# VH-VL binders against RNA polymerase II C-terminal domain phosphatase-like 3 (CPL3): the designs that were tried, part 12

Target 1, 181 residues: RNA polymerase II C-terminal domain phosphatase-like 3 (CPL3), of Arabidopsis thaliana (Mouse-ear cress) (q8ll04r923to1103)
Amino acid sequence: FASQKLSLVLDIDHTLLNSAKFNEVESRHEEILRKKEEQDREKPYRHLFRFLHMGMWTKLRPGIWNFLEKASKLYELHLYTMGNKLYATEMAKLLDPKGVLFNGRVISKGDDGDPLDGDERVPKSKDLEGVMGMESSVVIIDDSVRVWPQHKMNLIAVERYLYFPCSRRQFGLLGPSLLEL
Key: E = the ipSAE of ESMFold2; O = the ipSAE of OpenDDE; V2 = 0.75 times the mean of E and O plus 0.25 times the DockQ between their complexes.

## First folded at step 8 (VH-VL; framework fv_ustekinumab)

Design s33 (from b04 with heavy chain D57E; at its last look DockQ between E and O 0.71; V2 from the best seeds 0.76)
Fold by ESMFold2-Fast, scan of step 8:
Structure s33 (fold): chain C 181 residues (1-181), chain A 121 residues (1-121), chain B 107 residues (1-107)
Amino acid sequence: as target 1 above (181 residues)
Amino acid sequence: EVQLVQSGAEVKKPGESLKISCKGSGYSFTDYWLGWVRQMPGKGLDWIGIIYPGDSETRYSPSFQGQVTMSVDKSITTAYLQWNSLKASDTAMYYCARDYEWSGDYTFDYWGQGTLVTVSS
Amino acid sequence: DIQMTQSPSSLSASVGDRVTITCRASQGISNYLAWYQQKPEKAPKSLIYAASSLQSGVPSRFSGSGSGTDFTLTISSLQPEDFATYYCQQYDSYPLTFGQGTKLEIK
């Protein structure tokens, strides 16, 4: 007999975290990021990471660690990304350092190539294929409603988490980024 | 138990081709990068490159780009380092090592025992 | 390329000594630095990552410190099994580069 939990499907990019490629970050902002990352390493829960092999910076949404701990007690957690397998695997390891939250429940729909090819600014359709159990027992958290054309009743839309200046420009937004504040 | 087991020593002549192997076991092979490091006799360590077995994405040192090819066969959890035409300057110990990624920090945490390649006329 | 320079190139010490090895980067690398130990005829062994984080299974007498360009590996009380060559390695940018090595020999 399986455990009696609802499934919670979590979108990665712009929902749980925001990533920026090295070549999209200005030199002055990189200097700020390096200082912030060194300070962040001394904290009990880290939020800012530099990935050399992926060529990117990643900033976790504030409150993410408390959210994941509490959600895992109520839901069977799933990660969903339009990014490729490398991106999905590394973000899953980042969000689940002890390997106890997702238990391999990671869905990546991206092809070979750029890890961020699945950016929701250029939307592709998502579906619940690969999520076990009844679809009526699934809750989805995502920043984009347009990628879930068949499952709007299951969706909790959240405000996009845009930390990096390049991410704000990508969505046509004016004014300073969270990094610059 | 995490292990990386490399193929045996090779003695080759200049101009010959060679493919050496590194077999991983005891971990999820497709979830970690795998690196290659050269150590010339009596010298230090030189990074060749890394490969991600999950999709065969590679990063090469500029000094080795075009000199060697890294590849993997996921079905037998094995990585390869290949030369089309060996030179005497390729004489060295070659190590494979698991590139353990922890939240953006990288270290070669498990190493193969090494493959000695000797290229002489 | 980032050049990593270790000092000294070789050092003689006695069991029980406090040993300090330094590593200098030609440009700032934050704390993206690892330390390795290599015994004769053996593959290297990972000791430290992120300049100061000790690898699991490595004795607590080993410690690392530093940030930016200047880094130190310290062995607080040298044991017989510690005689080896030690390498630093930066992972700030490609290509990954190692120091030339510091050979720790019995006095």
Scores: ipSAE 0.670, ipTM 0.861, lowest interface PAE 1.3, mean pLDDT 86
Fold by OpenDDE, look of step 9:
Structure s33 (fold): chain C 181 residues (1-181), chain A 121 residues (1-121), chain B 107 residues (1-107)
Amino acid sequence: as target 1 above (181 residues)
Amino acid sequence: EVQLVQSGAEVKKPGESLKISCKGSGYSFTDYWLGWVRQMPGKGLDWIGIIYPGDSETRYSPSFQGQVTMSVDKSITTAYLQWNSLKASDTAMYYCARDYEWSGDYTFDYWGQGTLVTVSS
Amino acid sequence: DIQMTQSPSSLSASVGDRVTITCRASQGISNYLAWYQQKPEKAPKSLIYAASSLQSGVPSRFSGSGSGTDFTLTISSLQPEDFATYYCQQYDSYPLTFGQGTKLEIK
């Protein structure tokens, strides 16, 4: 019998990447982002993206490509987001350009809401409904522990990845953002 | 293979309603934006708008806002462009095209064959 | 709206010629520019995206350059199948807009 891989459930926003809406980015930062994106295009692995249709900038966490590659060898990867299906689909494409990592294992809980995760205005929780396998075989990586009230034992909490100033403000953090450094 | 197949040519009179179609196949229809482009006889390309079949979110050109309606039927992977009251000035070739935004790069990568709409009294 | 202006509107060339078409945006659009080819009674075909990236399957004789407001499509050695109308398109912001087109005719 071939050994089955454990399942790894990955949060998207503030975990694997950070996104900001166009209207959340100040004009003084827009030009910087544009220049950084142009430079990023010349790199073998890109980390900064501008999505017109999503109306947002997205910055991937450093080391994300290496992480996903290694994780895929050990785990069956799942994406889990409180964002809508459009957002989840686009982020899945971004993180899995060859379509080999997730293979449709993407869970989105938002239908008509904000496409971004982390809306603190709406109490939301996550669960493993839709994730195949036994709960004992699931590992969860998320920046937010509070959203997993029933699966705390499966959760590996990670430091939030906040690249954009608006994201820092969202969490009440002072000082310059990674964009500004 | 990705394909977009559009409905046949239409001949209409001013004031009539019309709904033309674009059927997608060979890809996940709900995961890609779909755009519509107008080309008047002997003229250039005009962007009408885009629709996301997954949730029917739409974005229209201001020039076409209120003039046409985009919709989709996901069950048959078909997109529609409709007029409630045609004008002679609506005479044109209409193309549907898959709107491909990947990693911040953008193209209309696949196109339908076009639907010719002729409106005359 | 961002206006895209192509130059020239039409040009005649011979097989083997080097051809250059320009596109100017009314405001800065970084490299958010695409080029399309359209043959008579056919749908447009994508050639270039991100101002300089060649679409899959497009011959290497096609190239794009530019950033900001001024862009160029170049055909290094014109082939018989290259006679067509070419359009630039910006995707910096809505509404998406095309240039008026450049008709490339045989001399």
Scores: ipSAE 0.818, ipTM 0.919, lowest interface PAE 0.6, mean pLDDT 93
Fold by ESMFold2, look of step 9:
Structure s33 (fold): chain C 181 residues (1-181), chain A 121 residues (1-121), chain B 107 residues (1-107)
Amino acid sequence: as target 1 above (181 residues)
Amino acid sequence: EVQLVQSGAEVKKPGESLKISCKGSGYSFTDYWLGWVRQMPGKGLDWIGIIYPGDSETRYSPSFQGQVTMSVDKSITTAYLQWNSLKASDTAMYYCARDYEWSGDYTFDYWGQGTLVTVSS
Amino acid sequence: DIQMTQSPSSLSASVGDRVTITCRASQGISNYLAWYQQKPEKAPKSLIYAASSLQSGVPSRFSGSGSGTDFTLTISSLQPEDFATYYCQQYDSYPLTFGQGTKLEIK
C-alpha cells in the first residue's frame, strides 16, 4: 500500500530563499558575504551559498530545513519556479541534498505545458492544470498571488524573503536589507 | 557507478579537423557540469572549459576561446571537444571530468581515461 | 587570471614521513580550493575540496588547511601509494586554474 498525501507546491524565489547575481552585488557586500559564508560553513545546517557557475549568491530563509523535514511527512512536495532548468536543478539539489524530498517533482520554465511559456510578450503565470491536474487536492505556498490566477483558493501567500540589497531595490523597498543589518 | 569513457587515441596532421568524445553513464548526465582539461606532454593541467549538458551552456578559458568547441548530444549522454584546424601545439592528453557540485563547492570528481591527440606532419 | 603557485615543485621523501605541500593564490580566493593527486599515466583523482574537506574514500592521512591566499596539503604518514604529482586548483573565478604541480618521489 502507498501512502496518500496532499500535494504541497512550493515557490522557490522570495519564498524559500533569495538569490542575487554576482554583478548585482556591490564589492563591499561581496566581502561581507565571503566572511559570512566562511562562518556559516561551520554550522551543521548552512544557509548561505556561492555558486560560481551560475554566478549567484543564495541565502536560504531561516527555518527552512526544519520546515521541509516536517512538511515532507504531511505532503508530497513539489517545487515550482519560473527559473530555467539549471537554476531549478541547482536549487532542488540545495534544498534536498539527500534527494528524498522532491524525487524529481520540480517544475521549471517550459515544463508546465503552456505553449506560450517563455514568450516575453505574454504575462507570466504558473499553472498546475497542465502539469498536475489536481487543483482541489493541492496546497500552494508562494510570495506572489498574481502569478496564480487559476489557483487562488489553494494559495497560502507568504511575506517575501529579501536578504540582498539588490532584491529590496528590485521591489522598491526603502532601508537596509537583511544582509546590511 | 559513475563512468566517463573517452574515444581512442588520435593521430592527425596539422590543418585537419577532429572531434573527440566523452560518454557519461551512471548519473544524471544533464544535471552536472562537465569539464575538459588538457595536459601537454610532461606538463601540468590546463582548464579548457565546462559545459552544462542540460542546456549546452558553456564557459571557456580565454586561452581556448575560439580554438576549440565543446558540445553535447544528450540523447546518447555524450560530450564532444572539437577542432576545425589542428596545430602541432594541440598535441596533448585531453580529459573530460564531471564537475561535481555540492552546496556551492566544486570538484572534478570523476575523470575519463583521457584521449591522446598527436598532431604531426 | 588567478595564478596558483605550488611549493616545492618536487620533493623526495620516505615512507612514514610527514609531507607538506603549499599552494599560493595571486589574490584572495576564500576557501574555494581543491587538491588533486595524479599518478603516472593516470587521470587525476580528487582529494580535497573547500580547502579542508576530505573527498569520500580518501584516506584520513590526507588533510588540507588554509584560506585566502595560502593553502597547505599535508600527508601525515606517507604510504607507498602516495608517490604522485599533486595539484591545487581554485574555483573562485574564471578561468579555473591549477597550480603547476608538486611531484612527490620516493627517496
Scores: ipSAE 0.733, ipTM 0.901, lowest interface PAE 0.9, mean pLDDT 88
ESMFold2 (binder alone), look of step 9: mean pLDDT 91; pTM 0.931

Design s36 (from b04 with light chain G28S)
Fold by ESMFold2-Fast, scan of step 8:
Structure s36 (fold): chain C 181 residues (1-181), chain A 121 residues (1-121), chain B 107 residues (1-107)
Amino acid sequence: as target 1 above (181 residues)
Amino acid sequence: EVQLVQSGAEVKKPGESLKISCKGSGYSFTDYWLGWVRQMPGKGLDWIGIIYPGDSDTRYSPSFQGQVTMSVDKSITTAYLQWNSLKASDTAMYYCARDYEWSGDYTFDYWGQGTLVTVSS
Amino acid sequence: DIQMTQSPSSLSASVGDRVTITCRASQSISNYLAWYQQKPEKAPKSLIYAASSLQSGVPSRFSGSGSGTDFTLTISSLQPEDFATYYCQQYDSYPLTFGQGTKLEIK
């Protein structure tokens, strides 16, 4: 058996990306998003996506592509979301179209409902069930300390990535969003 | 090789029920949406709806909502389109097609060969 | 619903010709447009997505352009296998809608 790498567990929402449902985006902001998405499509590394069937916009965190490449050399990468299976599968394909980075290591805790309603329908706490190795060999990157009550010593808390105005309002923040800048 | 294989032609009378199938192979069936498209004789393409096989979530065209039912049996990688009571106006070629929505792009990238449904008294 | 109108409904052309087919949306759809080719008694085949992105395996003589409401499909040098009906399709909003089709016939 080969020596195990350290495991790196990556939270999706507000850590690797930020998503907003179509009905959460104002008309004036949607016009801006449409123009930005058209321009972004021509870039070597895409960061802005519109998903018609899921009914949402997704913006990837700046530097994500370089981060994932470098992290995959040091860690066995895992994706973690409280969203449902459709959301987890789609985001995993978006971040890793060849299936090489995560190699099926995707954990979703959501129910059959709306992909972005998972946090209302599933337990609010996260755990490491399904992650191979000792707790001391696991590193977690997430924007929230409160959802990892048993694993605070393994956690690297990052600044929440809030691109959409509706996401800023959810966290009680005033002033312009990154979309508006 | 990605393939969508549909069931054979059907000849039915008005009021009869019908269930046609579309079997996927050569790809991860539960990771792609599957759409249905109608083409009436000598006419263009009409979108019926789309289903996600992983959880059976559906989106219907308003024109077809309540007229047909989409379903899936993921254990045999097969999608179905069903009518409880056929009408003569249901006479058409019915296509299933895989939806490529990865990376936010959309197209029906692979299509079944079609099932011809003829409804006449 | 977004209406898609193609022009012309049919055209005749010769091998080697440059052919242009147009598609107009009743409201802005950005670049959320696909093109399909359908031969008689066959299923449609995907050619182009996102208005201008060529599907894998599609010959480079096919190209798409446009944004907003006006779109074009161009075949730079028509080949015998290109005689077919071509459809545009918007995927900006539900329901998904197709143009009425443009039949490309041999002259």
Scores: ipSAE 0.546, ipTM 0.800, lowest interface PAE 2.1, mean pLDDT 84

Design s39 (from b04 with light chain N31S)
Fold by ESMFold2-Fast, scan of step 8:
Structure s39 (fold): chain C 181 residues (1-181), chain A 121 residues (1-121), chain B 107 residues (1-107)
Amino acid sequence: as target 1 above (181 residues)
Amino acid sequence: EVQLVQSGAEVKKPGESLKISCKGSGYSFTDYWLGWVRQMPGKGLDWIGIIYPGDSDTRYSPSFQGQVTMSVDKSITTAYLQWNSLKASDTAMYYCARDYEWSGDYTFDYWGQGTLVTVSS
Amino acid sequence: DIQMTQSPSSLSASVGDRVTITCRASQGISSYLAWYQQKPEKAPKSLIYAASSLQSGVPSRFSGSGSGTDFTLTISSLQPEDFATYYCQQYDSYPLTFGQGTKLEIK
């Protein structure tokens, strides 16, 4: 019999990627982003995307493509976000354009109509509702411990990925962003 | 196979209401934006707007805002374009089109066959 | 609104010709440009997105180039099925805008 995989639940915002709304990006940085996005198209793995209908830029965490390929061999992958359905769906397509990694295992908890509602500093609770299987068979990767009050023993906390200047300001950080380096 | 099938041709008088449809099949209807484009006889393409079927969020061209209403019925994978009061200037071919997205690149990748709307007294 | 201007408005060509159609944006749109083909009495068909990326199933004789304000659609060796009207469209900002179209006619 084939062995079943363990589940791996992946947080989107500040874990797998960082997004910034068009109106949060200064004019000086917008022209830099446009140039970087054109250059990024020539690379074998893309990391910078512009979404007109959502009104935002998205930068993937370095190493994400290799991580997802390796993780999919060992785990049944799930995406989890406090963002709305539109944001979750579009990010899932971005990360899994062939539809083979997540297979519809995408959990979104925000439905306010703002695609980036989940990209806020105020903590909200997350749970494993919607993830099939035993809780002891689940590993969670997230940048925030506080949103998983019942599952901290299953949680691997990662360093918050902040690429855009507005994201650094959101968390009260000084100095240049990764975009500005 | 992705298909967008539109309702049949309409002949109306000024002041009448109208609702035309666009039925999607062969893909996840609530996961893609759906746009509407007008083409007046012998003229080029004019973007009307787009709607996200998953939550009915809309973006209208300023030229069409207040003139038409876009809506969806997810249970039958159908989008609608509606006029409360038609004008002769609404005479045109109306196309629906799926907004293709892959890695942030957008284009209208699949188009309906069009609905011809003729408004004359 | 971003204005898209195509040149020429129409041209006549023969099978086997190299055909070039130009599209100019009234402001910089980076590479956020698509090209469509419309045959008589039919819906438009997507040819190119991101200025130079060929849509699946489109013959390799079609190519797009350009960035910023000046864009070009090239058909390297014209075929009978290529006689149609071609439209460029920017998707940099709202509202989405199309060029006025270039009608490609048999010579």
Scores: ipSAE 0.563, ipTM 0.806, lowest interface PAE 1.9, mean pLDDT 85

Design s40 (from b04 with light chain N31K; at its last look DockQ between E and O 0.74; V2 from the best seeds 0.79)
Fold by ESMFold2, look of step 9:
Structure s40 (fold): chain C 181 residues (1-181), chain A 121 residues (1-121), chain B 107 residues (1-107)
Amino acid sequence: as target 1 above (181 residues)
Amino acid sequence: EVQLVQSGAEVKKPGESLKISCKGSGYSFTDYWLGWVRQMPGKGLDWIGIIYPGDSDTRYSPSFQGQVTMSVDKSITTAYLQWNSLKASDTAMYYCARDYEWSGDYTFDYWGQGTLVTVSS
Amino acid sequence: DIQMTQSPSSLSASVGDRVTITCRASQGISKYLAWYQQKPEKAPKSLIYAASSLQSGVPSRFSGSGSGTDFTLTISSLQPEDFATYYCQQYDSYPLTFGQGTKLEIK
């Protein structure tokens, strides 16, 4: 107890970043993304990435690098995603290139002890009781309130980050995505 | 220290089966893709495929799909390349290599020493 | 499939020479290209990723450039340990493909 920090549990998708599968991206947008990714390499902090083996593009939310720097000084950082282990591992590496922020505190599909039936239509939920053991000592940042039936008092809900056109369609939104602007 | 240590040279006859190994150490074996590369005598490099030891997800070159099988045993941090029925044209050096990924860029950053497979009558 | 064509297939050079090796992709691959060095009877060694980024421990006399379809590996002042075969490799799309190699020999 003598050196204890509060824990900050961060959702990944639509909270810190937005990802799109290659097959969800139109050819015209793929050309734009390739040009933007090459230009982004010239910047001190990158925000746009292409992952061949996962077959996806990932765009980081603006301000994320400054946020992580500040948050790491005040909290013990955790990532909690409904994504699989490969995705969680890759996003943790992306967000923590020096390995000093999360130190393996990454929770992915199946790590919290929930039964996995493989049915994508069944809503999934997140729960810290099987993983961390204490609710009242944490702050949670997530774009989705309904995945947290057990931890409402600790949740800070944020606006979804929707960069790709397919992500806007996923949530039924009209008009151009940030990529298209 | 990251190391990939491959099984020793093999001399086989056509029609025989073979399973060669690649043992990884000094890194988190399940967190990195591992690739297999063939080099025929006096020739260049041919990508066979990659496997993700964390969940055994695979990607094969079309030239090798159905010709070889990649697998892993996570408990001993070992990857395998396997033939059910060798042909003389399988004579080559076979390398395993860690497919290191950094921010969406990939390179085979550590290679095994290679396993020479000779298939002759 | 993306074909990677290297030029020349072989060349002879002297210690101290500036050497350039080219690699052409059959389709645009942005900067998704790596370079490898292979000495006789040894496994390949990673030199460059992302077309121009040097791998850790690679001497600064090596450099890479290019984007899209045309790429160059340059050795600014050839050293005795640089005589080897060099391969480019694209990671834009599957299957991953290597160039046919460029053998750099002592003249």
Scores: ipSAE 0.765, ipTM 0.914, lowest interface PAE 0.7, mean pLDDT 88
Fold by ESMFold2-Fast, scan of step 8:
Structure s40 (fold): chain C 181 residues (1-181), chain A 121 residues (1-121), chain B 107 residues (1-107)
Amino acid sequence: as target 1 above (181 residues)
Amino acid sequence: EVQLVQSGAEVKKPGESLKISCKGSGYSFTDYWLGWVRQMPGKGLDWIGIIYPGDSDTRYSPSFQGQVTMSVDKSITTAYLQWNSLKASDTAMYYCARDYEWSGDYTFDYWGQGTLVTVSS
Amino acid sequence: DIQMTQSPSSLSASVGDRVTITCRASQGISKYLAWYQQKPEKAPKSLIYAASSLQSGVPSRFSGSGSGTDFTLTISSLQPEDFATYYCQQYDSYPLTFGQGTKLEIK
C-alpha cells in the first residue's frame, strides 16, 4: 500500500451511458441516429457511437467528459457493469480512450454471449468484491439503489439516463425519449 | 510493438485438412477482435470473418460460413484458421489482422505478413 | 451485401502529382469506411478509418473525404513509395466488403 485515493465505483448502464441493440431500434429512429452520429463526429467531444461488432448504439450522458476528468483527480475510478467482459472492455475503451482513467479497474458480472445483460434486464445484486481497499473508502454512483442492498450508505443514486425509446419502454415510462426530443 | 506473425507457406492436395496460425504480441490479445482476409492470386481482398479472443465469439462472412473455422488459444496468444477438406479454389494468400476499436470505429490496423496456401493435385 | 466500387481500376501518375481515387457504396454507410494500401507481395497497410481519420504514422499527404455513398482518397504530392494498390472497405454492416482495388502505376 502506498498513498491511496478514495475509490469511486461507476455504474455504466443508465448512469454513464445508455445503449440499445440494433434490433431494438425502429427504422425511423435509426435514420435519426445515423444523422445525429455523423453530426456528432464533428464535435470536440463525441457522445453518440455505433458499434458494429457488438450490434448496438451507445449514447453518453451529457457532461460525462468533464465529470470523468474532475472525478479522476479526487478518486481512483472503477467501472462496474452487469454486462459481460466484451461489453465492459469496449465501454472502458470508449470512456477512457487514452488509458489514463480506469487502468484496468473494470468489473463485469454478466453472463457469456450478451454484451447488454444489465441489472435492469436481468435483475442481480451488486457487491464490492474485486474493489481494492476498505469499504469505508468507497463511493458508488449508480441509478439503482436496489442492486446495492448492503452498501446503501456508500451510494449516491443518480437519475436514470434513458436516451433510447426501447430503454424507456423497458422501465415502463410514458412519453417521448431524449432521442425523440 | 504490436506484431502479428503468421505460419509459413503450405502446399496441399484437395481433400486434405489444414490449420494455419497467427500469433499476436505487443498488445492485450484478449481485448481486440482478430480478422481473417483472403486474397486469391491477382485478385482483391475478401473478408472471411472475425473472432474475439476473450470469449471466442465469432462473426463469419456468409460465403465462408461452414467452409472454415476460426479459433484461438489464449495461452499462447495465437489465432487459427482451419479447413477440414481443402479445395483447389482455396488457393490464396491468407492474412490475419487486428481489429482496432476506438469510439465504435472498427478497422484493421495491424496485419500479419500472410500465409500462402496452394492446393493442387 | 454492400457492394464497393472503386474508380479508376488503374491510374498512371508521376512523382509530385496530386492523385485522387474514388470509392462508391451501393447504399449509405455514413462515414464507416477505411482505406488500405498494398504494395506488391506485401500485406495491406491501414491508411484511413472513419472516412477521413489518418492512422498513426501515415504521412499527411494522404487524406480521405466523403460520407454516405461517395468517398475519395487523395495523395497531395505523390512519392515513389506510394505506387501500390489501394482498397476501400465499408464497416457499416456485415459482411465487411472491400472495393476491387485501384492500382497506382508509375507513368
Scores: ipSAE 0.619, ipTM 0.830, lowest interface PAE 1.5, mean pLDDT 85
Fold by OpenDDE, look of step 9:
Structure s40 (fold): chain C 181 residues (1-181), chain A 121 residues (1-121), chain B 107 residues (1-107)
Amino acid sequence: as target 1 above (181 residues)
Amino acid sequence: EVQLVQSGAEVKKPGESLKISCKGSGYSFTDYWLGWVRQMPGKGLDWIGIIYPGDSDTRYSPSFQGQVTMSVDKSITTAYLQWNSLKASDTAMYYCARDYEWSGDYTFDYWGQGTLVTVSS
Amino acid sequence: DIQMTQSPSSLSASVGDRVTITCRASQGISKYLAWYQQKPEKAPKSLIYAASSLQSGVPSRFSGSGSGTDFTLTISSLQPEDFATYYCQQYDSYPLTFGQGTKLEIK
């Protein structure tokens, strides 16, 4: 019998990446982002993206490509987001351009809500419904412990990735953002 | 194979209503934006708008806002463009096209064959 | 709205010629620019995206360049099947807008 891989459930926003709506980005930062994005295009692995249809900027966490590559060898990867299906689909494409990592294993809890996590119209907690396998074989990586009230033992809490100023403000953090550094 | 098949040519009079269709196949219909483009006889391309079949989110060109309505029927993977009251100036070829996103860049990568709409008294 | 202006509106060339078409945006659009080819009584075909990236299946004789406001489409050696109308399109902001087109005719 072939050994079954453990399941790795990955949160998206503030875990694997940080996104900001166009209207949440100040005009003084827009030009900086545009320049950075153009420079990013010249890199073998991109980390900064502008999505017109979703009206947002997205910055991937440094080391994300290496992480996903290594994780995929050990785990069956799942994406889990409180965002809507559009957001989940686009982020999945972004993180898995060849379509080999997730293979449709994407859970989105929002239907008609805001494309970003944190929409008040979506559930406030996560669960493993829809994730195949036994709970004992699931590892969860998320920046927010409070959203997993029933699966704390499966959870590896990670430091939030906050790239945009608006994201820092969201969590009441002072000082310059990574964008500004 | 990705395909977009549009409904047949239409001949109408001013004031009449019309609904043309675009059926997608060979891909996940709900995961890609779908756009509509107008081309008047002998003229260039005019962007009408885009619709996301997954949740029917729409973006309209201001020039077409209130003039046409985009909709979808996910159950039959079909998108629609409709007029409530046609004008002679609506005479044109209308194309549907899949809007493909690649790392933040967009292109209409697959197109329907077009639907010719002729409006004359 | 962002206005896209192509130059020239039409040009005549011969097989084997090097052809260049330009597109200018009324404001900076970074590299959010696509090129399309349309033959008579046919739907447009995608050629270039991101100003310089070649669409899958498009011959390498096609190339795009530019950033900001000025863009170019180049055909290094014109082939018989390349006679068509070409359009640029910006996708920097809504509404998406096309250039007026450049008709490439046989000399």
Scores: ipSAE 0.843, ipTM 0.929, lowest interface PAE 0.6, mean pLDDT 94
ESMFold2 (binder alone), look of step 9: mean pLDDT 91; pTM 0.931

